# VH-VL binders against Small ribosomal subunit protein bS1c (rps1): the designs that were tried, part 32

Target 1, 263 residues: Small ribosomal subunit protein bS1c (rps1), of Porphyra purpurea (Red seaweed) (Ulva purpurea) (p51345)
Amino acid sequence: MTKNNESFTHRNFAAVLQKYKYDLNLGDIVAGTIFSFELNGVLVDIGTPVSAYLPIQEVSSNQELNNFNSLNINDTREFFLLDYNVESRQLILSIRRLEYIRAWKRIRQLLAEDSLLDVRIKGFNKGGMIVNLEGISGFVPNSHLNNFSKNTSSTNKFIKLKLLNVEEKSNNLILSHRRALIAQASSNLIVGNIIEGVINQITPYGLFIKAGNLKGLVHISEINVKQVERIPSQFKIGDTIKAVIIHVDKKQGRLSLSMKHLK
Short names: E, the ipSAE of ESMFold2; O, the ipSAE of OpenDDE; V2, 0.75 times the mean of E and O plus 0.25 times the DockQ between their complexes.

## First folded at step 17 (VH-VL; framework fv_masavibart)

Design b3 (from b1 with heavy chain S56D, light chain S96R; at its last fold request DockQ between E and O 0.62; V2 from the best seeds 0.00; counts 0 for: pae E 2.6 > 2)
Fold by ESMFold2, fold request of step 25:
Structure b3 (fold): chain C 263 residues (1-263), chain A 124 residues (1-124), chain B 110 residues (1-110)
Amino acid sequence: as target 1 above (263 residues)
Amino acid sequence: QVQLVESGGGVVQPGRSLRLSCAASGFTFSEYAMYWVRQAPGKGLEWVALIWYDGDYKYYADSVKGRFTISRDNSKNTLYLQMNSLRTEDTAVYYCAKDLYYDFWDNPGAFDIWGQGTLVTVSS
Amino acid sequence: QSALTQPASVSGSPGQSITISCTGTSSDVGDYNYVSWYQQHPGKAPKLMIYDVSDRPSGVSNRFSGSKSGNTASLTISGLQSEDEADYYCSSYTDRSYWVFGGGTKLTVL
């Protein structure tokens, strides 16, 4: 990249608009009226003497739907000012870029609000669940699925999720069912209350129990184990137990339980 | 690219203290459990310590319990090992390692990505 | 007591298959499925080859496979190549000692 090429394009755009006293910049969102269909694009009137053009490639973020069927002559709508083409002397518009910007703006808002979401399931891989949020692909790690069956034919069904982490640069969207379930149940999850659950998993550091769609950990330090026995010797998957809620981590979606002093 | 860089090693006398650091990048540090593993010169690997992603639980090998403290600062993407009352048998290359799984809750995982290590030599 | 036992050394010719054993107790290996295997070349950090007994990370050759029977886990390397010459360690998360490593096995390619 040279200064002349970069400077030339930007200076040409600014010079043309300044000459006619229009205050437009690349990256602006403008209203425009569609007035002509061409084979590979659409001509748009944005209220300037400079011609504006929407290429077919810039109609939709879904490349399969890049066609003119949703567009009508004399329709007024918003466009993103993508570029200025020096050879054709046209402003280049984009709907696709506008859709992308609006999707990520909404995603950032949903993260900031800590919103409870209904999200479409796209499929599964070894590490978790693939979902679609605002047209963007997202991921739910296995540990954040709780009791949700990974092996069901659940494609296109909806699941309650919360955003866990968002990175736009890498198109990385991490979500959690575990956090959503805790949030939905939060008025009933009071420290000191007793819940009943079924042992779903035995690990060296404790017991994971299922209580409805909730999953909780009874850490080994919270278990009264007979002196000469280990956890696998005293407990079996499928056993029903009662436990006291000792901590609710709403951020990580973890439910901590204790079996001490109530049995 | 996931990267772990240890620092703080050196030569110290028995009974003294050192603090090791591990700078992490290329992954969401606050979502993964972290480890210290050591290897004495010419010897095998020995696990030293483990810390959960938010510090809820810390575990230590019996050989270092009461003398070493693992900690983390998620705002700085940094893992620490405070080593007190050092002994000659603590002489080793110290590696930090990232756990394999996204959070350490219902599966302990494995030592996924390792740093290059930092040498600690304890001699009179 | 609960230590993972590996043979001190194993050798094989290029193209052959070899198996490295890792034996512990029910607390170490038998009751849980958290065995992993690491390859270490001289002067370098270990590299994860197998986790959860038999799973391979992305980028690890399918010549490496893992299995478990009773209290013994096994790493099998098929189609032996000269670059496979390294030290190999097993590890497991146990209810007695948390993470433990085996003593290591030196693989020599003849």
Scores: ipSAE 0.368, ipTM 0.689, lowest interface PAE 2.6, mean pLDDT 85
Fold by OpenDDE, fold request of step 25:
Structure b3 (fold): chain C 263 residues (1-263), chain A 124 residues (1-124), chain B 110 residues (1-110)
Amino acid sequence: as target 1 above (263 residues)
Amino acid sequence: QVQLVESGGGVVQPGRSLRLSCAASGFTFSEYAMYWVRQAPGKGLEWVALIWYDGDYKYYADSVKGRFTISRDNSKNTLYLQMNSLRTEDTAVYYCAKDLYYDFWDNPGAFDIWGQGTLVTVSS
Amino acid sequence: QSALTQPASVSGSPGQSITISCTGTSSDVGDYNYVSWYQQHPGKAPKLMIYDVSDRPSGVSNRFSGSKSGNTASLTISGLQSEDEADYYCSSYTDRSYWVFGGGTKLTVL
């Protein structure tokens, strides 16, 4: 809807409501009773002389569920007042929008709780993992997948994740497997403890160590007491090494390790 | 939309100091490594400095080591470059840039998004 | 810090394909796949065109492609257009944990 059409529709809606002395506004959540099925929508009685209409496209946030299978005549439920159709003189309702609002409300609560979440895997792309939380599409970047293997067979399975970033306005939901793993192992991750793992990645700036399901980094500055400019050639992928935990970043799910402290 | 805006450039004499700022928006600033890259007039690009997402690790080009300091305030979504003991050869447009990957902790990325740059002129 | 080596200039006619080379060492281009390419028009900031040797960011034309052999990375521009006229820079992360740029190549569309 163009801004102009929206304003006109809003004004007309207000006029209609005034005529009947109803105090309803677009964006309200209203109770209604389904009383008739049409080809492309459902008629709903919301207590106004003007009939309300639920289009089939507004039945669910999940497009696959945009059908009437979950709706029955005489069912009473809540609807979101989406719009007013001037031509048909009907109030337009939405369950989809209502679900969306509730989903984000729940996500905000989950964020505040910072709890471990069981999240459905929807697929993978080059950048990471696509997931679904409360009906909202989320994303786990590769950097936060830890050592998770991207397999299509994992689609529709559940994975333990934690929220990383939430931005409702942009519909951006970022989650972290790495944070979840750190949280699960937190009781055993004590600064000063020695951990043993296998080098699984070597970068110019450090050694990545796999210890169980955890991923830790030995920064180049933490390899030797003497500062080195390059990772020593004696280190190879597959080598087993011991290191001391020097920092646990629970917020980011990062484990920092040091080999200097072993010497 | 991701946006980087540099400021603080100007004309200074050799030996003086200048502080550049880069205001970031449109992305989670605290999750990305940030860069300074400079370009002398009519010359090519030169990497200046890198700072990790949390500021724990900093890297510098040899040409600026000991003189320049890269820093960041994640609460303000701002990147800084403190330039001390400026030289004529430091004259350049200074760009801030965002790393490509979500977390530098995983892999080095590339200079994904650049600011418009700010001109620093060092002259007697 | 030694710069990567690029030709100073290349030229081509509209519709042609051109290639820009970027030669480094085993400490940068050779041993790692951290090569990126940037396009810069006069008076503008650089734009990322290729990363990780051959990957393209969203919004970058598929006319741009990257490859690597040994210590030399290459940027190929197919179907050359007038708007492609610009300076092009290669870059690589190094084993010393710093970035290095090439000297830049001026592309002229004839």
Scores: ipSAE 0.744, ipTM 0.896, lowest interface PAE 0.7, mean pLDDT 91
ESMFold2, look of step 17: ipSAE 0.358; ipTM 0.670
ESMFold2 (binder alone), look of step 17: mean pLDDT 91; pTM 0.939
OpenDDE, look of step 17: ipSAE 0.649; ipTM 0.837
ESMFold2, fold request of step 25: ipSAE 0.189, 0.234; ipTM 0.619, 0.620
ESMFold2 (binder alone), fold request of step 25: mean pLDDT 90, 91, 91; pTM 0.939, 0.940, 0.942
OpenDDE, fold request of step 25: ipSAE 0.632, 0.597; ipTM 0.827, 0.809

Design b4 (from b1 with light chain S97T Y98F; at its last look DockQ between E and O 0.59; V2 from the best seeds 0.00; counts 0 for: pae E 2.9 > 2)
Fold by ESMFold2, look of step 17:
Structure b4 (fold): chain C 263 residues (1-263), chain A 124 residues (1-124), chain B 110 residues (1-110)
Amino acid sequence: as target 1 above (263 residues)
Amino acid sequence: QVQLVESGGGVVQPGRSLRLSCAASGFTFSEYAMYWVRQAPGKGLEWVALIWYDGSYKYYADSVKGRFTISRDNSKNTLYLQMNSLRTEDTAVYYCAKDLYYDFWDNPGAFDIWGQGTLVTVSS
Amino acid sequence: QSALTQPASVSGSPGQSITISCTGTSSDVGDYNYVSWYQQHPGKAPKLMIYDVSDRPSGVSNRFSGSKSGNTASLTISGLQSEDEADYYCSSYTDSTFWVFGGGTKLTVL
């Protein structure tokens, strides 16, 4: 009766507690008082006659913090009721699982508030930037970094981000610098206004323009290009151009520009 | 595991219509551009259509413009190809594919993950 | 319609290296770095081998490498093995026709 039999474990657990007239369920958060240290765990009093045990591997999600130094006898705190060990006849507690639940609760709150965050940079890979938010690993795709420089000197520095996509089931945490920059500048980004910028990237479908720390797209449909003339023959990286703001997508942090609407 | 499953292929007469579906799983579908690519029997690969992650832009090969429509339903993780006015030269295995890069805004990538394909036969 | 030119076939012996070329124009190869390569075994869907001219996806052997010079991209397979026998296609995102594929190259391992 182990973790891979969760539904069966829940029924067996309920039967045991009914025998002792307690209404506890696996997955509950319970208050408990630490009363004894053992070699590989901690004994906790949660108010039941069934023994409750916190294994050392369940102290923290950070493997280097899986020790007892942060725990004291007679401390009262909350624990996650993880499992029932039929061999030892003990309720198994977890702080690690509780930390995970609390972190994701905070992340969902930050997403709902659409919060502008200062997030610590952990590193980079070819696809983007790796960050840490509430102890959870997060990712900023290259397209959401705008012109932010990817180098090792940025590690452990902070960057302004917004949450873009959060999927707890798949442990996916996607964030956006692009969305954060648009949000910070939004009072100055008015549809119909002219923005001046430098061509930073030329693609077959348009021009990407750097205006300060903002990045905008002039899509090919918004360029006055003769039908037979190619974009690379008309434009060079480093050229200064003017364009009209035609759309600001605050959710995705996209700035859409047009060269066809200039006066 | 990223998975794409096409359906809706079959035998149809010229001038008729078919609608293909591609069910996606194992990735955040709404953040990736999607493709249709086809391969006629004994022939090479031909790109058919591309749709941006949010559906804001759609692009078509010249051979299908005006006849085919790509679309997506991000709430159902499903990509579609509506094929109207079918011709015998449209006979092919139709693959859907996921773009390599997140969101396809400043990063056109590649046909990263492909489905198994669905056969469309147009014959009289 | 193929806008990218590949040889119809290439052959090599086990342990040898071979190169498959993909030639286009400035609008499809020369000015952009969106060339990708695909391996297709009979009856199977294509598999991405190389993207952005020279990068390999996770899980693709380092025997596969890509490069370009001018308007010609190249796929090089070193240390040929029997399982490398397949059809190989190049593709690029272009400013003239969006995505295009080459006509394909049949690799035979002798």
Scores: ipSAE 0.338, ipTM 0.665, lowest interface PAE 2.9, mean pLDDT 85
Fold by OpenDDE, look of step 17:
Structure b4 (fold): chain C 263 residues (1-263), chain A 124 residues (1-124), chain B 110 residues (1-110)
Amino acid sequence: as target 1 above (263 residues)
Amino acid sequence: QVQLVESGGGVVQPGRSLRLSCAASGFTFSEYAMYWVRQAPGKGLEWVALIWYDGSYKYYADSVKGRFTISRDNSKNTLYLQMNSLRTEDTAVYYCAKDLYYDFWDNPGAFDIWGQGTLVTVSS
Amino acid sequence: QSALTQPASVSGSPGQSITISCTGTSSDVGDYNYVSWYQQHPGKAPKLMIYDVSDRPSGVSNRFSGSKSGNTASLTISGLQSEDEADYYCSSYTDSTFWVFGGGTKLTVL
């Protein structure tokens, strides 16, 4: 809808509501009773002289559920006031919008709680894992998947994740498997303890160590590097390394390790 | 929309200092590694510095090591480059850039988004 | 600092396909799949066109493609258009200095 159409709709809606002395606004949540089924929608009595209309496409956020099977005549429920149709002189209602609002509310709560979540895998792309949380599409970047194997067989399965970033305005939901793994292992991750793992990646800035399902970094500053030799010359992928846990970043799901403190 | 805006460029004499800023918007700044890249007039691109998402680690090109300091304030969504002991060869347009990936920790990315750059001229 | 090697210039006619090469070493292009390509118009900031050798960011035309063989990465532009006239830079992750750029290639559309 063009900006111009929205402004016109708002004006018309306000005028109609004023005429009937109803204090309703677009965006309100209202109670209504379904009283008739039409071909493409449902008529709803919301207590106004003008009938409200719920289009079939507004029945659910799930497109597969955009049918009338869940609705009955004389059912009373909440609706979102979505729009006003000037041509039909009907208020347009939405359940889909309500579901959306509630989903994000729940997600915000989950974020605040920082809880471990069971999240459904929807698929994979080059950048990471696509998931669904509370009906909202989320994303797990590769960097936060650790050594998780992207397999189509994992689709529709559940994975333990933690929220990383939530942006409702952009409908952006970022989750982390790495954070979840750290959280699950937190009781065993004590600073000062020795951990044994296998080098799975060598970078100019350090060694990545795989310890079980965890990934730790031995930064170059925490390696006794002989002055003349680069890290790649001293270590090989597949080498078993012992290191001391020096920091656990639960927020980012990072395990920092040191080889300097090994006696 | 993701946006980076550099500022602080100007004309300075050799040996002087200058501080550049890069204001970030449109993305979660604290989740990405950030870069400075420079381009001398009529020349190619040169990587200058990298800072991790939380500022825990910093890396520099050899050409600026010991003279330049990269830093960030995640609360202000701002990246900085402190340039000390400036040389004529430091004359360039300086770009701030965002890493492509959410976390540089185990996956080096590319320079995903660039600012428009700020010109630094070092001349006697 | 060691730079990746690019041709100084390439040219093509509208509708043609051109390829720009980027030659590095085993310590950068050869060992890693972290090659990126950037387009830069005069007086403008660089724009990421290809990353991870062959992946395209959202919004980049499918006329741009990347590949790698040995220590040489390549950018191919098919269906050349006037708007493609620009400087192109390759970049790679390196073992020594994190990132290195090529010298740049000026593409002229005839």
Scores: ipSAE 0.460, ipTM 0.761, lowest interface PAE 1.4, mean pLDDT 89
ESMFold2 (binder alone), look of step 17: mean pLDDT 90; pTM 0.932

Design b5 (from b1 with light chain S36N; at its last look DockQ between E and O 0.52; V2 from the best seeds 0.00; counts 0 for: pae E 5.3 > 2)
Fold by OpenDDE, look of step 17:
Structure b5 (fold): chain C 263 residues (1-263), chain A 124 residues (1-124), chain B 110 residues (1-110)
Amino acid sequence: as target 1 above (263 residues)
Amino acid sequence: QVQLVESGGGVVQPGRSLRLSCAASGFTFSEYAMYWVRQAPGKGLEWVALIWYDGSYKYYADSVKGRFTISRDNSKNTLYLQMNSLRTEDTAVYYCAKDLYYDFWDNPGAFDIWGQGTLVTVSS
Amino acid sequence: QSALTQPASVSGSPGQSITISCTGTSSDVGDYNYVNWYQQHPGKAPKLMIYDVSDRPSGVSNRFSGSKSGNTASLTISGLQSEDEADYYCSSYTDSSYWVFGGGTKLTVL
């Protein structure tokens, strides 16, 4: 998260607010100056007659960072106006919410750029890999983890990924290792070229081929299957095969192969 | 709030055609394989058809092959089942279902989300 | 289409553990780890309870577990509750028909 180093003086801001009768609304981003620490939060001068309050739980999107260590008296910074406490008659501020907004803005930008990302591995579950991007928890499905060994030793390391699906409302972030690998190898993946790989999975609908760190599919329609024999009877896992690249789907990270076009 | 809603069921005579629709919401429809599964009254579940996320491949049960066509319009988040040459044995509640996984390639998945079904009755 | 073989019915008392078997062939249950289990209450759509032999979807009770040996998959329900009374179907990926279901098992809680 890019630290906004803009030095704005609280006094100037307060003066501006007073001069222009600034109407504060919930959801606004406001500038304020921290002027007092309390047991469970900090008091912030946002240019209103009543001080605003930043609860300790709103200090960061990262729960481990929900402490006062990053805050100092007389620090001026931006806050999100989160709520109004009727009992205390104080405006409630949030840095956490602001960070969240900025994180998703960045993620949307990254999605638009479709760039390769260095993403932090947080762990694994049965379904895939848990990662962190811009403070947001993401997920890499097993289907998009090409030849990646789920090892606990990989935790906290970085992996090259691409975004697959982003849904802010549901806080859903899906990424793909497969797409990243295809993107990295794209210059070498030419339609019509022959590729050699090893069968690593056999299904009724085709053969999955491992070619280096890439995964390709030979669909059943692209196999010369003898009329009476099913794919599992003709091939074995571990067999080396040659196939022609017939399609490269960079968007989904899919490599389509054919055994029919072999001369 | 992932949801599937089937429609188009009804009573038809043998030999007639019927088209079912399934409206999807709450997920990126174009990223998932979709299925039709049917259940005759008082009977078990029967897989009917599968379509890949982009519609590139379609698969059918032998019982419906040549008569039924599965299709999808990703721009409308809708799955279809065109049923031709209907038979009495086609009488069933027809469910649309979503694949569990984003990509059919590596994992055939499971039917993690089901619609409530639409009843098709084929009778003379 | 040849269905997977399930017992027609099983019963148990509250708190007990019951197991439902699903027997296929080497062309389905035996060859693939793509066995799923579905729960269906009367008049309702099926619900996924177990996938890929032993994986459990989010929101499904840990009382449900799955396993496989040879050509037979098993669903185990521990700590049986009245709400578990339903029909249970197994399914498997197959070489010939892509997906096949078992005949279903009616579970009665006594």
Scores: ipSAE 0.534, ipTM 0.770, lowest interface PAE 1.1, mean pLDDT 89
Fold by ESMFold2, look of step 17:
Structure b5 (fold): chain C 263 residues (1-263), chain A 124 residues (1-124), chain B 110 residues (1-110)
Amino acid sequence: as target 1 above (263 residues)
Amino acid sequence: QVQLVESGGGVVQPGRSLRLSCAASGFTFSEYAMYWVRQAPGKGLEWVALIWYDGSYKYYADSVKGRFTISRDNSKNTLYLQMNSLRTEDTAVYYCAKDLYYDFWDNPGAFDIWGQGTLVTVSS
Amino acid sequence: QSALTQPASVSGSPGQSITISCTGTSSDVGDYNYVNWYQQHPGKAPKLMIYDVSDRPSGVSNRFSGSKSGNTASLTISGLQSEDEADYYCSSYTDSSYWVFGGGTKLTVL
């Protein structure tokens, strides 16, 4: 077998550290002490004879804050072991990558705990609301906003949300205001109770009812229809109606109502 | 990659039954409404059935009410169409389709992603 | 049940703009904004081109646009190209019949 003439790889990194009797791998989180500032980075002592370097672009995920203001000589902290630069013969560290890993660890924890969150609004698109959670961009679909008004005046304000679904590989978070509102009100949402509200939306398949910040659906099958008549001819947006709660879906944050069960 | 794959089509005699399946991947199946749409050879599109994300409501075209049953198994990411008492006019390519919106509840959406279809032929 | 009416065929030359109509009633097109448009090439599944009257999914060319006036929705294709040759269907969610489709329009690019 002819020996490989490849450039530095993970194999070469491991060989360097074995020469110095250190058990480190790329992707590890290591402790280090900052000892020198340079123009484009920071020198860090991680307890190895191989030089370790934190480039300025690896300080923060917020590119406007890629500076050394948050770092001090002799600070000890953790770093992500990102790479090895063959030309400079330096281990390359990252705080930015570490922040990313810790943000996702926290997000997984929040999902597992089914936590009620206060999340910063970043903006809107046609499909919904853009938010920031732990430095990661998240999305609230229009259907999960209930009666929340989409306008630029709410940017940078906070909204109550719950995590609905996550995809870490694509940095994708789906969140729900509707689920958060139902969770906050759930002790008062009892099947069989009467709710009064205002018709907010008329669709071919039913009526959406606004009761405070809650939104409920009276499906067409739950409306008394004595004759073949169109829903828009019987009801108008703004009308007050009473309906009985027939189902509460806490997972999706949906409130199902019926007008058939009124006496 | 969002993908829908239909199966279960074939040739059957009138009055018999078939069960169609649609395997879903690449999206959170349990959060979307799902559809069956059919197209007779050389003809236009016809909506057949709709099922809500959790199976709580099911809707059918008048031409199939009482004969077809739509269902889903969210644990298997699979949509079904049970077709009983088949007639020659049920001959068509059957497509499953995913709703466009995250959930159907406050907007009926559109037929966003379609499968390639499975042919059902009902002939005596 | 109310059917949506489309012309059976439309033709145009490359570079031309063409409009396909979809006429219904107040119970489907007029009172609601759930008109969608689908493109279908021979032997293929339909593809969503326009939803909610005028919105485009990601990846659909801005040469495709939708509009509505009264009980008539319209699909406009500007700058016709040979790949636009296909069948086009409108659809709507209705008061009483749930989803309905138009009969389809065959677009021929000369």
Scores: ipSAE 0.091, ipTM 0.585, lowest interface PAE 5.3, mean pLDDT 84
ESMFold2 (binder alone), look of step 17: mean pLDDT 90; pTM 0.933

